VHH binders against Putative pumilio homolog 16 (APUM16). Designs and how they scored, part 33

Target 1, 332 residues: Putative pumilio homolog 16 (APUM16), of Arabidopsis thaliana (Mouse-ear cress) (q9fie9)
Amino acid sequence: MANNNSFSMSTMFNTIQEILNEEPLTVPSPPSRGGYSLFHIRKAEMDIQRIFNFMTGSEDLKDDISVLDTGTLMWMASLMTSDCDYFMVITTNKNGSKTLQKLMGMSDDMDVFFFEAIMRLFIHVMTDKYASYVTIQGMRVFQQDKRELMYDQILRYACFLAGDQYGCIALNEIITDLDDPYYRDQLLDIVANNALLLSNDAYGNFVVQHVLKLRDSRCTRNIADKLCGYCVELSFKKYGSYIVERLLEAGDVPMATVVLDLLACKTEMLIRLARSEYGNFVVCKALELTNEILTADLFYGLVNRLMPYRHLLHRSPRSKIATILDSMSVPN
Short names: E, the ipSAE of ESMFold2; O, the ipSAE of OpenDDE; V2, 0.75 times the mean of E and O plus 0.25 times the DockQ between their complexes.

## First folded at step 20 (VHH; framework vhh_7nfr_2)

Design m24 (from p04 with W33A; at its last look DockQ between E and O 0.79; V2 from the best seeds 0.00; counts 0 for: pae E 2.1 > 2)
Fold by ESMFold2, look of step 20:
Structure m24 (fold): chain B 332 residues (1-332), chain A 124 residues (1-124)
Amino acid sequence: as target 1 above (332 residues)
Amino acid sequence: QVQLQESGGGLVQPGGSLRLSCAASGFTFDDYAMHWVRQAPGEGREWVSSINWYDDSTYYADSVKGRFTIARDNVKNTLYLLMDSLKSDDTAVYYCAARYYPDDYEHFRYYDYWGQGTQVTVSS
């Protein structure tokens, strides 16, 4: 019988870690119905222990990959992908992930093994610190038909991955590398359509930040539209203020969207924002960017709301706004 | 409580060398990109060097490239900066810093943790 996949992944992972991190197996008693099945299990365990040591070993082992014959490499690929536990223990190891990445792209026949293992375990791979980079490498080196199937999975799970501590980093690497406009535009649309939820998420905010750094005007406009009405709330927050500042810098339409949102809130809230740790930078940037002839209505909209409170803003430790307002107040 | 504690600063002659250390505790060191940032007297903060957690890739400001080496020891939870061929314009307070997300190294407002700094003075 094949490996029993009814195990929980947590239990399977712990069991494999015990095997790898303990002294080599002593010979267990065979099952009462042993024989050929026990023999194959013992032989496969011996072979996989050698593969584990090779894959997770030092940089010297990486250099030796180039001298291995194709038959040996195919045997290694087939065995290490033959069991979900084997694949996960190798790929969740820092050196194992790096070594596997070197094997990927060497042969289309080998890549079938890696592709099938990745697809079988997609969520577990993409939410792991090191294994996720095996998927990223596959998207760089696999044949087009495999890459298309992988992008379909990325699109399906994009918001889940964005909310994961390691998935958000891996997703951003995929966004950076994505050249195919069909998949790129769909992925950017998913991020933009969910921008409010993601911007307020502990990890999803990094995906919104990353997408804004791409400077895709369509995506940036969509994000601005989805965050309209929430820019003040976001600007109180460490990473929310980053997102709002990037929108202010992104062009006239996103900038106007943010500034109108600032002007729409109650004056008490605007002043509290202007005096806050992160929000003062947003208000200051809004003043600086609207201080142009064509945006004078936005600029003076802000100035007129803030000016009555300039003395309070002077008392704030973060009072660059007060300096700007004073330049407007100098008579003759 | 998160702690970043720098050591190894001091007075050196031009052309000299120093090794800075930063001991980290209270967070999962291996999940953070680690950074050195310096501040010369009367100036703003200047990013010096970074090392990521995934592949230990290192990045350097142009002003220090070839002279400084960043390294991390994930067993000891310690960040290092090996400084060679020191010049007078390297005189600054050097800060150890951590950021969860491993990019955007020049936006210091968004760093998660900062050390207290260690003075490096390069003078005749």
Scores: ipSAE 0.567, ipTM 0.807, lowest interface PAE 2.1, mean pLDDT 84
Fold by OpenDDE, look of step 20:
Structure m24 (fold): chain B 332 residues (1-332), chain A 124 residues (1-124)
Amino acid sequence: as target 1 above (332 residues)
Amino acid sequence: QVQLQESGGGLVQPGGSLRLSCAASGFTFDDYAMHWVRQAPGEGREWVSSINWYDDSTYYADSVKGRFTIARDNVKNTLYLLMDSLKSDDTAVYYCAARYYPDDYEHFRYYDYWGQGTQVTVSS
């Protein structure tokens, strides 16, 4: 009775919502600035609109940032980050996000404001199409202590982000930019440990693909281990097949893992895979890569299983598999 | 329904210029990296150019670099390919394609959407 603990992404979402609902990190309330007169409010409102227009304006305005004095920039940064909603409106705007990224790294004092805003809205920012790039930029330009705190959040929500439409892209960028082995390895471990789930996810599969592309031997091996026994099933899927192909190309151990799965499955399943829209590429790649002296046993294993069904494989248009098999049938 | 419709192909002399267009519908155009792929008679598909969705960064195959320009109009949901200094070797069916994930553009096997293609013939 294999307890299929289907860790439903829904449970992870619910847990994250519960965590988000619990303890607002009591960021010390900015000191109660006294009774802003109605006039100050109007001026502040006008200033807010001006800042918004500046931040979200066309690229031609970007040259104007260089003309602004440090005090003005600091004030702008403070104002933009003083309200979470206002910050989100700017950062979720395509131009606003870009402008904000340009401001980041100009001074450590300004970066404090941006860092705090990002941390308060971390999940919202990281799952937004444009705002996520603000976080990416922060990870590039912020001081080490701030980056470490951000890494902690990324690690905490790594699986969630991987399964998000925009979070997966942001996560991949962050993984690529990571220069700290400690945090990098932790992220890679999280991805590897959840490789089966992520590989079957609409967006998580991109994270797995990306990590495999990095060619980290330890991570790749771990992914192969987690996908062992599932490579055939994955190979029927568009992005799953891509992941499996990457494993085949990653080295001897991952390749062997995939090929052994192909050899262990039912013959009907293997033939079905070889004729499928995406699986045919996996089978073909497996044959191509095992056609070496050191892996001849794997190659011939595949050939022997496929050869009786060569006639079926010839019915598939442009079947490279059939071509390979035909080359083996020629009596020297 | 997702549709990519190419236009602007035709017959041109060597050294001439063409402008291809691809009208996109049925999906969120600005969420996708867009691509041009071509296929010459009797040959396989060849990646030509790509443009991302975030900062409009452009990428070109070495064979077309400096001659072709890819551009997009997100308001019109249209992809363009400006082709200058055309050569006989540029003769092909040109396909517009879309991919959500903005990486590995040379591997077009996993593109999400494809057009029907437009014929470009460069002949003296």
Scores: ipSAE 0.770, ipTM 0.888, lowest interface PAE 0.8, mean pLDDT 89
ESMFold2 (binder alone), look of step 20: mean pLDDT 84; pTM 0.854

Design m25 (from p01 with N52K; at its last look DockQ between E and O 0.69; V2 from the best seeds 0.00; counts 0 for: pae E 2.1 > 2)
Fold by ESMFold2, look of step 20:
Structure m25 (fold): chain B 332 residues (1-332), chain A 124 residues (1-124)
Amino acid sequence: as target 1 above (332 residues)
Amino acid sequence: QVQLQESGGGLVQPGGSLRLSCAASGFTFDDYWMHWVRQAPGEGREWVSSIKWYDDSTYYADSVKGRFTIARDNVKNTLYLLMDSLKSDDTAVYYCAARYYPDDYEHFRHYDYWGQGTQVTVSS
C-alpha cells in the first residue's frame, strides 16, 4: 500500500499538546484583529479545555454524565467534533474514548456528530489503540443506516487495517461482533483471499488466526486454498505455524492440503522442519490427525519419510515426533 | 531487552495474604495482555489470572476466584496479584507473563514474555 509511515498521530498529538499547554489569558488583550478578538480566542480555548478535562478525567469520576441535561450534552458533542484535532485528542485518550462510548447511543441527534467525525477521520480512528473502540461502539449502538456505511468503510480498508499494529486488533473486534451475513461473508472473504500476504505480515497474521477461530467452513477452505504450496515455509515461523496447525484441525480438506504440502517438499527440508522450533508442532499434529483409517496414505507417507531419521528426531527433546515413531516400531 | 521481574513472594501462614508485583521493561506494556501463571512442586504450569490491555477486564481460574485480584498500573508498567485467604494448595512459583494477541490461557507456548518467577509458600 502507498502509505507514508511518517504520517502519524504523533505529529498531530504534538500539535494538540501545544494547544493544551497555552497559558490562559488573565489580562485584557488589545482590540480585536480581523473579525475575531483575543477575548473570543480565550473563551473558545477555555470551553474546549473544560470539555477535555471532563472527557479525559478518571473513569471513576464519569458517573456524572447521567446528571447533565441534553442541551449541555448536545453542545459538548457539537464542540468536541467541530475540529479534527479536538476529536482525536479526546478519542485517543483512554478515558476520553470510554467517556465518548458512554455518550454514544443516548441520542440519534448526538450520534450524527460522532458518526460524521468518525467517518471524516476513519483511518486515523481505526488505527488508534483507544479511538478504534469508539468506532466499534458506534457499530453497536448507531442507527442501521450509519452502521451499514461504517461496514462499507471497514470492507474498503480491511487489508490496510489488518497490517496495522492497532488496526488488526480493532478489525478482529469487528469480526467478532459482526452478525450480518452480507457484511460478515464479504469481510471473511477479503481476509481469506489475502491470506498469504496477511499470514506473512507482522500484524495481519493475527487477523488470519482470528478468522480461523470462527470455524467458518467456507472461509477456512478458502484460506487453505490460498496457503496451498506455502505451508512448509509458514511452519518455520512462530505465527505461521499456529495458522497451519489451525488448518490441520479444521477438517479433511484443509488437513489434506497441509499434509500434501509437507509431503511435497524434499526429505531434508521436512526433517529440518520437524526439528525446528515451531515446525515440530506442525509435523506432530499432522501425524496425530492423519493416524486414522481414511487418511492412512497421508499418515504412512509422513512416517516413511521421517522414520529413517528417527535418531535425529530423538535429539530434539521438545518434540513428541520420535515418541510417536517409536510406538509404531513395536506394536502393542 | 524485554524483562519481567517478579517480587513479593514469601512464606505465609494459611489464611494469610501476599501481594506480588511484576515490573516490566523493554516493551510497550500497555499493548499487552498480562498474566499470572503458577507451577506447584512436581506439577505442570497452571494459569491463574489475566488482565486485558484495553480496560479493567479481569479473568481468574476457578481455584482462585474471589480470593485473588489482578491489577495493572500502566503508568508504572507494573502488574500486581493480590492474594487473600491463602491455602496450602496455593504454594507454587508464580510467573508473570505477557501476550500481545489473546489465545487459550493454558496455551503457554503462545506467551511472548516470561518472568523468572517468585516463590509463594503457604505453610503452618
Scores: ipSAE 0.573, ipTM 0.806, lowest interface PAE 2.1, mean pLDDT 84
Fold by OpenDDE, look of step 20:
Structure m25 (fold): chain B 332 residues (1-332), chain A 124 residues (1-124)
Amino acid sequence: as target 1 above (332 residues)
Amino acid sequence: QVQLQESGGGLVQPGGSLRLSCAASGFTFDDYWMHWVRQAPGEGREWVSSIKWYDDSTYYADSVKGRFTIARDNVKNTLYLLMDSLKSDDTAVYYCAARYYPDDYEHFRHYDYWGQGTQVTVSS
């Protein structure tokens, strides 16, 4: 009786909440804000608004950034990142995010401010529609030491991000851009190890699909292993069927894994799958890909199971499966 | 209810121009990649163009590159296709489509939403 400890997404959420409740790493307190006179506050407020308007203004600002001196840019960066709320307001804005990305990489000194802000708000930034691209840009332009720290965070929250509406997109971009084999492999391992969970998730499935598209043989094999016994069930689902199709196309081992699942399931289930909205494509692809000399046993296995129910398959609109079966019944 | 409604199709002479529109409703338009797909009589579906939601990056089939321009208005939830220098081979039903996830934008099966299409006929 293998206690399938279903690591419920709820446990992950609870763990993240616990981590978020852990005391922020004591970033050394900025020097004691001496008595900023009301005048300084007003000037600061005006500056904040000006910076906001600049950052969130129309795309024509590309020319304006190039005219700004390094000191001004540094000051702007410092001010934008001095307050977490202010940083979030800018980075979650479509134009603000884009402008910020342009500023990133201009100077290592300036990048320190952006890096620190991103790290303080890492989950919030990575799960935001526009802010996540700031992190992506950081991963491209920051120095290696900063990128490594960011990778550590990505690895730590990889499953959470994969299940997030915008985090999954960001994660896929990061995976694509990864040039370090160590971090790439770790991330792929996390995805593969959680392939069943992610494949059944509304957003996680996109990460699995993306990783399969990369055609990493090790990762693909691992995914196939984790999905072994579940391919039929997944094939009834829209995005699940896409994953299963990707596995069929990935090579001999993943293909065999899928086909063996199809062969091992109850006949009623297989026929149901073959007639289903999404599963019919999986079954069809399986037939098409196994119709080779080396995999003839798998092909004929499928054909033999499906052939008695050919009449049911003909009732399905545009059934390619029926066509394949008909081609086999013609006595030469 | 999700709706994509194409308009702007019609009869045009070779070398002429048309502007197609697709009005979107019932979903968050600016979260989706938008696409134009066409189907000529007796032919399969052909990908024409795609536009990304984030940076408005555009993609075109080789057959229409340099002649067609895809654009979107997120405020109006409308997708456009400007078609210039039209040829007889451009005769088709043009469909608007939406996809949430951008990967494999050339695979029609993975599109989430489809319009009913608008007829474009290029004839002398």
Scores: ipSAE 0.756, ipTM 0.881, lowest interface PAE 0.8, mean pLDDT 88
ESMFold2 (binder alone), look of step 20: mean pLDDT 83; pTM 0.853

## First folded at step 21 (VHH; framework vhh_7nfr_2)

Design ctl (from m23 with W53S Y100S Y101S R109S; at its last look DockQ between E and O 0.70; V2 from the best seeds 0.00; counts 0 for: pae E 6.5 > 2)
Fold by OpenDDE, look of step 21:
Structure ctl (fold): chain B 332 residues (1-332), chain A 124 residues (1-124)
Amino acid sequence: as target 1 above (332 residues)
Amino acid sequence: QVQLQESGGGLVQPGGSLRLSCAASGFTFDDYWMHWVRQAPGEGREWVSSINSYDDSTYYADSVKGRFTIARDNVKNTLYLLMDSLKSDDTAVYYCAARSSPDDYEKFSHYDYWGQGTQVTVSS
């Protein structure tokens, strides 16, 4: 009685929500330096607004960043990162994000502020449309020690990020930019190990698709192994079908894995798949790619299973499958 | 209901210019990559151009590069295609399409939303 502990994505989300609800470690409030006069507060408020305007203003104004002295930039960085909400307001702004990205990498000292802010708000930043690019930029320009810490967070939340609308995009970019084999391989392993889950997810599927496009042989093989037995089911789905198509294209072993699934399923299911909205492309691609001397057995296996039902496949005016089958029936 | 409505197509002489528009409704326009895809008579679909949802970076097929310009107005939820120096080979139905994530542009079956298309005819 194999306890199929269906690790429900809902439980993962709930656990992450619990983690997110854990009170941010109260960074000890900088010692209350003395009575900032109301004037200082107003000046500070004015400065906050000015900085915001500067950061979120039009690109034309950004050419002025180069004119700012290092001290001013450091002060700005400090102020922008002094409050999490303020930082988020800037980073979630399209222009703000861009401006911040430009500031990043200018100075190691300044980058410390940005790094700390990103790390405090890591999930929030990574799951935001524009803010995620700040993290991506950090991964490009920060010192190695900071990048490693960020990688650790990415690894920790990789599956979560993959399932997020914006996180998946950010994750893909990070994977693409990774030059360290150690971290890259770990991310690829996480994706591969969770390939079935991610392939069934509205956003996770993009990550699987992305890593398949990288043509890492080890990762691709691992994904194929994880999806073995599920290719037919996935092929009925919009994004799943795309993943399966990518597997077919990824090489002989992944192709064989997919085709063997197609050959192992019930004939009725195969025909349904061939006639389905998305599955027809998978079956067609399988036929096209196996129509070679070395994979002839796979090709004819498919043809033999499909041929008796070619009349059903012809009912779809645009069925390339029917065309392929017809070409085989002509007695030379 | 999601709707993409193309407009601006028509008959134009070689070397002429057209401006296509695609009005989007029923979804969050600014969250989607927007695309132009065309289909000539008797031919398959061809990717023409894309614009991303982040920084409005643009991408073009080699066949239209330097002649076509894709743009978007997120306030108006409208996608544009400026077509200059039109050629006879540009004759096709032009479709507006939307996708939430960057992907293979040639995987047309996996686009999220499609317009009905607008006819562009380049003839002397």
Scores: ipSAE 0.023, ipTM 0.493, lowest interface PAE 4.4, mean pLDDT 86
Fold by ESMFold2, look of step 21:
Structure ctl (fold): chain B 332 residues (1-332), chain A 124 residues (1-124)
Amino acid sequence: as target 1 above (332 residues)
Amino acid sequence: QVQLQESGGGLVQPGGSLRLSCAASGFTFDDYWMHWVRQAPGEGREWVSSINSYDDSTYYADSVKGRFTIARDNVKNTLYLLMDSLKSDDTAVYYCAARSSPDDYEKFSHYDYWGQGTQVTVSS
C-alpha cells in the first residue's frame, strides 16, 4: 500500500488557498480575443469560483438546497467533479464536505459524478479529515452496485486505512455503520487477522479497540486467538497496553486468555511488567477484574506471583498494585 | 512541548454561570477529540463532556446534559465549557484533556494529554 502522506497534495492545496484568499473577481465582459477554448476556460474558472463559494460557505446560507432546480444541481455536480483539484478543494473543506453530503442521494444521475470522483481519488479521499465523510455518505445513499464497489475498495485497503491518522477514524465510522453482514464480517475478519500488526500501530490500535467494543463474539475470539502469547509483549507498549486492557474487559474468555498469558511468563518478567510505564495498568486491571469469587483462581494466581515482590512494587508510585496487595497482607 | 492550560474557574453562586477556557499548544489541535473531566474533593475523576475533531459533535455526561455546552475554536486552539445552572455538586477541579481517537471516555489512563486543572466552586 502506498503512503499518501508523501504525495504533494499540500502544495496543490496551498496554491489554491492563495487564489481563494483573494477578493472575489468581478464578472468580466466576454473576451473579444477569438477562440472559444480560452474564453470557456476563463468562464469555467469563474463559475467554479462561484460554486466553490457556495459549497464552502456557511451552513445557514444553504438551508434550502431543495429550492435549486435539477438542471442547476446537475451542472454543479458535473463542474465540481470535472477536475480532481476542484473536487479535492471542495471536499477537504469542512463546509464543502457537509454541503456535498447533502447533495448526495438526491439524484442517481448526479451521484454518478460523485461516485466516479470518489473512486478516482479513493485513497486521497479516505485519508482526509473531511473528504472521507463524503465517501461514508456515498456508502449510505448510493445505489447498491456503487456501494458494493466502494466496500470492495474498503476491504482491499483496510489495513492501510487503519494505519492512517484520518483513515482509522473513517474506517471506524464505516465499521459502526455497516449493516450488510457479508461486508461487515469480512471487514471484522481483516481487522482480527491483522490484530497483532494493528495493535502495535499508532492508529491501527484504535481500530482494534473499536471492533472489541462491538462485543461481536466471533471477532473477539479471533482477536484473542491472534494475540495469545503476545499479551505481555504488547503490554510494555503504549498502544499495545490499550488493546490488552480492552481484551481484559471484553468478556470472561478474552480476560482469561490475557491473565493466563500473564501467568505463563517468568516471575521476573511479570514484575518488570507490573513496574513498567504501561504494563502496570494492565496488571492492575487484571487484578481488579479477577477479584471475584468466580475468578478467584486467576486472582490468587496473580497475587501469589506478585506478593513476594510487594516492596519493589511500592517503589513504583504510578500504580495501585501495591495498594491492592497491601489490602490482603497481614500487618507486621 | 504539549501544553493544555485551563482558565476561567472561580467561585459562583448556585444557579450561576461560568465559562472555562483551555489553551492548547504543541500538537495539532484539529486532530484531537477534546474533553472536560472533573474531580470533586475526595472523589475520583468524572468525565463531563467531549467534542469530536470532525464536525464538532458534542457529548455530555447525564449529570450535565442541558446545562453545560462544550465548544472548540480550531483557529485559536482553544476549548471551552459554558456551565449554566450550576449546582453545589458541580464543585470540582476541571481538567482539559485530549485524545487522538474516541474510546471509553472514563478510561482516563489512555488520554494523551492533560491540563493542570482549574477550580470551580459553587456555594452560597
Scores: ipSAE 0.114, ipTM 0.581, lowest interface PAE 6.5, mean pLDDT 82
ESMFold2 (binder alone), look of step 21: mean pLDDT 86; pTM 0.874

Design n21 (from m23 with D103E; at its last look DockQ between E and O 0.71; V2 from the best seeds 0.73)
Fold by ESMFold2, look of step 21:
Structure n21 (fold): chain B 332 residues (1-332), chain A 124 residues (1-124)
Amino acid sequence: as target 1 above (332 residues)
Amino acid sequence: QVQLQESGGGLVQPGGSLRLSCAASGFTFDDYWMHWVRQAPGEGREWVSSINWYDDSTYYADSVKGRFTIARDNVKNTLYLLMDSLKSDDTAVYYCAARYYPEDYEKFRHYDYWGQGTQVTVSS
């Protein structure tokens, strides 16, 4: 027997031309020689190897997809989704993921195979660097009934995905694309309801930051409510400080929530925060944003607490707070 | 530990070309968005260009679009900036930077890793 598992753009193009010019083979196809146990296994392995080479090949073969007839494409879809390992090997490959995305949406019947494979492997796909983009593409191009089932899975696993290295990125892409208010509002509510846990997570913080960037007023209010009383604690932490800064920038009510938290702690703690690696940026931003007529009470609340300790703030090379306080002490 | 080392800067005449390189080590280069940020003398930082890791899509500031090309080589863990049709206002220190998930290119504090910078001078 011959193993034709070689990877080459020229070889792959010739293989595709041979398929196009040959009488289609049925899938599954029993050979007349009774090779059920041996011949079928070898033929299927060679067919899968050809499909792997085609799917994972360079972008040039993407142009050649248009020359394949619907029957050939359907056969490929059925075979590559027939085994979980086949599907995962293709979709976890950078080029395989891109090529599969191009096949999706071409045929509703073909999409059934892709949809069922995605749903069967949902967590594995959504937490993979490249395969997650196959799911994202499905949510863009599949029929509505399939997309609704996928949204249900996203809602179900949202917090798990948010805490994953690649899942958080994929979840954010889905949040960006999601236009349906029913699913969008539910997903945003799940993120907001878990905001404290996610804000303290190495990857979940990116999801909270992304949602705040959307400028959805209801979601932002819900996040501010859930983080109320925790803003000082968060501001001592790298990712927590980014979240608190985004709340300060999100509007007057979230900003007031943060500043009132800062003012509610003891002066010793506020000074410690103002001198800290991450908290100094939060205090500085709070001063900058409250330095307006309508927020003067918050601004001077901070200034009055910090001014007596101005000398302790000059030694912090990462803090601009002392500069702001110095400008308050030089009248002309 | 983590290192981003830029090279390829120098003095060029207006209309000239340069290729900047940034060698990366100490982190998983393929998981990060890579960026070029520049700082002209006496000015703040300015985002120049970005390239993602998943499909290598590229993004450019309006001031450089059509003249600069960002590229990455994930085998060599190297980021490039191909600069053509250089102008005097392109004079700056160019920094290589990495960010896990970019939300706002102007939030430079949130970038994870920075290079030391390489000087590009376009003399009229």
Scores: ipSAE 0.647, ipTM 0.846, lowest interface PAE 1.7, mean pLDDT 85
Fold by OpenDDE, look of step 21:
Structure n21 (fold): chain B 332 residues (1-332), chain A 124 residues (1-124)
Amino acid sequence: as target 1 above (332 residues)
Amino acid sequence: QVQLQESGGGLVQPGGSLRLSCAASGFTFDDYWMHWVRQAPGEGREWVSSINWYDDSTYYADSVKGRFTIARDNVKNTLYLLMDSLKSDDTAVYYCAARYYPEDYEKFRHYDYWGQGTQVTVSS
């Protein structure tokens, strides 16, 4: 009685909701704002607006950052990060995000403010179009201890981020920049372990593709293992077909995995795949890559299955598959 | 409906200049990498140039590097290609294309959206 634990998408959504409802880690409350006089409030408001304008202004004005003294920069950093909403307003702004990235790494003391803000709003920042780049920059310039904490969050939410429109991009950038094998391998393992889910996801597929591009043999093999038996189905899909093609190109073992799936499926399905919008590329690539002495068995396996239906394949415009098959029919 | 509409093509003498435009609609323009791809008569598609949505970083094929300039206006949802010092070999249909995630520009099937193309002819 194989307990098919159908990992219901609903459980993922519920887990995400639970995560979103988890009370932000009580970062120690900034020191008690003593009774700022109305004048101080207005000045503070003016300062907030000025900072906003400065941060979100044109790139031409950013050359002025270098002219600011350390104390001013520290004050700015403190003010920008004093309120989560305010921080988000700046970081979600295209120019604001860029300006913030320039400020990051200038001082370890300033970076503490930015780090804390990012950590408080981690998911929000990582799933934002522009704010996610702030996190990426943090991962580049922050001290190791801060980066490690950020990595822990990334690992924790890796699958979620991978499935997010902007999170997937950020995740890929982070993966690319990772120089620590420990964290890199863990992240790759998460992606590999969830390869089937991610490959079928509108955005997660990009993460799988990206990871495959890294040509990590262990990761690629793991992905191939997870996708074993699903390559045909994936190949019918736009993004899935890309992943399957990447596997075919990744080496002998992943290639064999894909080809064996192609060989194991029903003939009707194989022909349908070969004639499909995206699957035709997969089948073609499989034929091209197996047409070697060492993989001749795989090649001929495919050819033998496809050959009886070559007439159907010829009906497909620009079918490279048909061309390959025709080249095999010429009696020497 | 997603639409990419190229314009600005035409006949130009060698050494001349053209400015191509591509008007985009029906999708979030500033989420996509934008590309120019060309196809000469009897030839395959050739990647020409790409521009990032985030930092406007630009990329060019070696064949056009230093002569062509790609630019985008996110407010107008328009992609541009300034072509200077045109050569006979630049004669082609130029296509505007959009891609959400940039990988291997030469894999044209990975592009999400395509325009109809505009003809550029460089002839003396």
Scores: ipSAE 0.817, ipTM 0.913, lowest interface PAE 0.7, mean pLDDT 89
ESMFold2 (binder alone), look of step 21: mean pLDDT 83; pTM 0.844

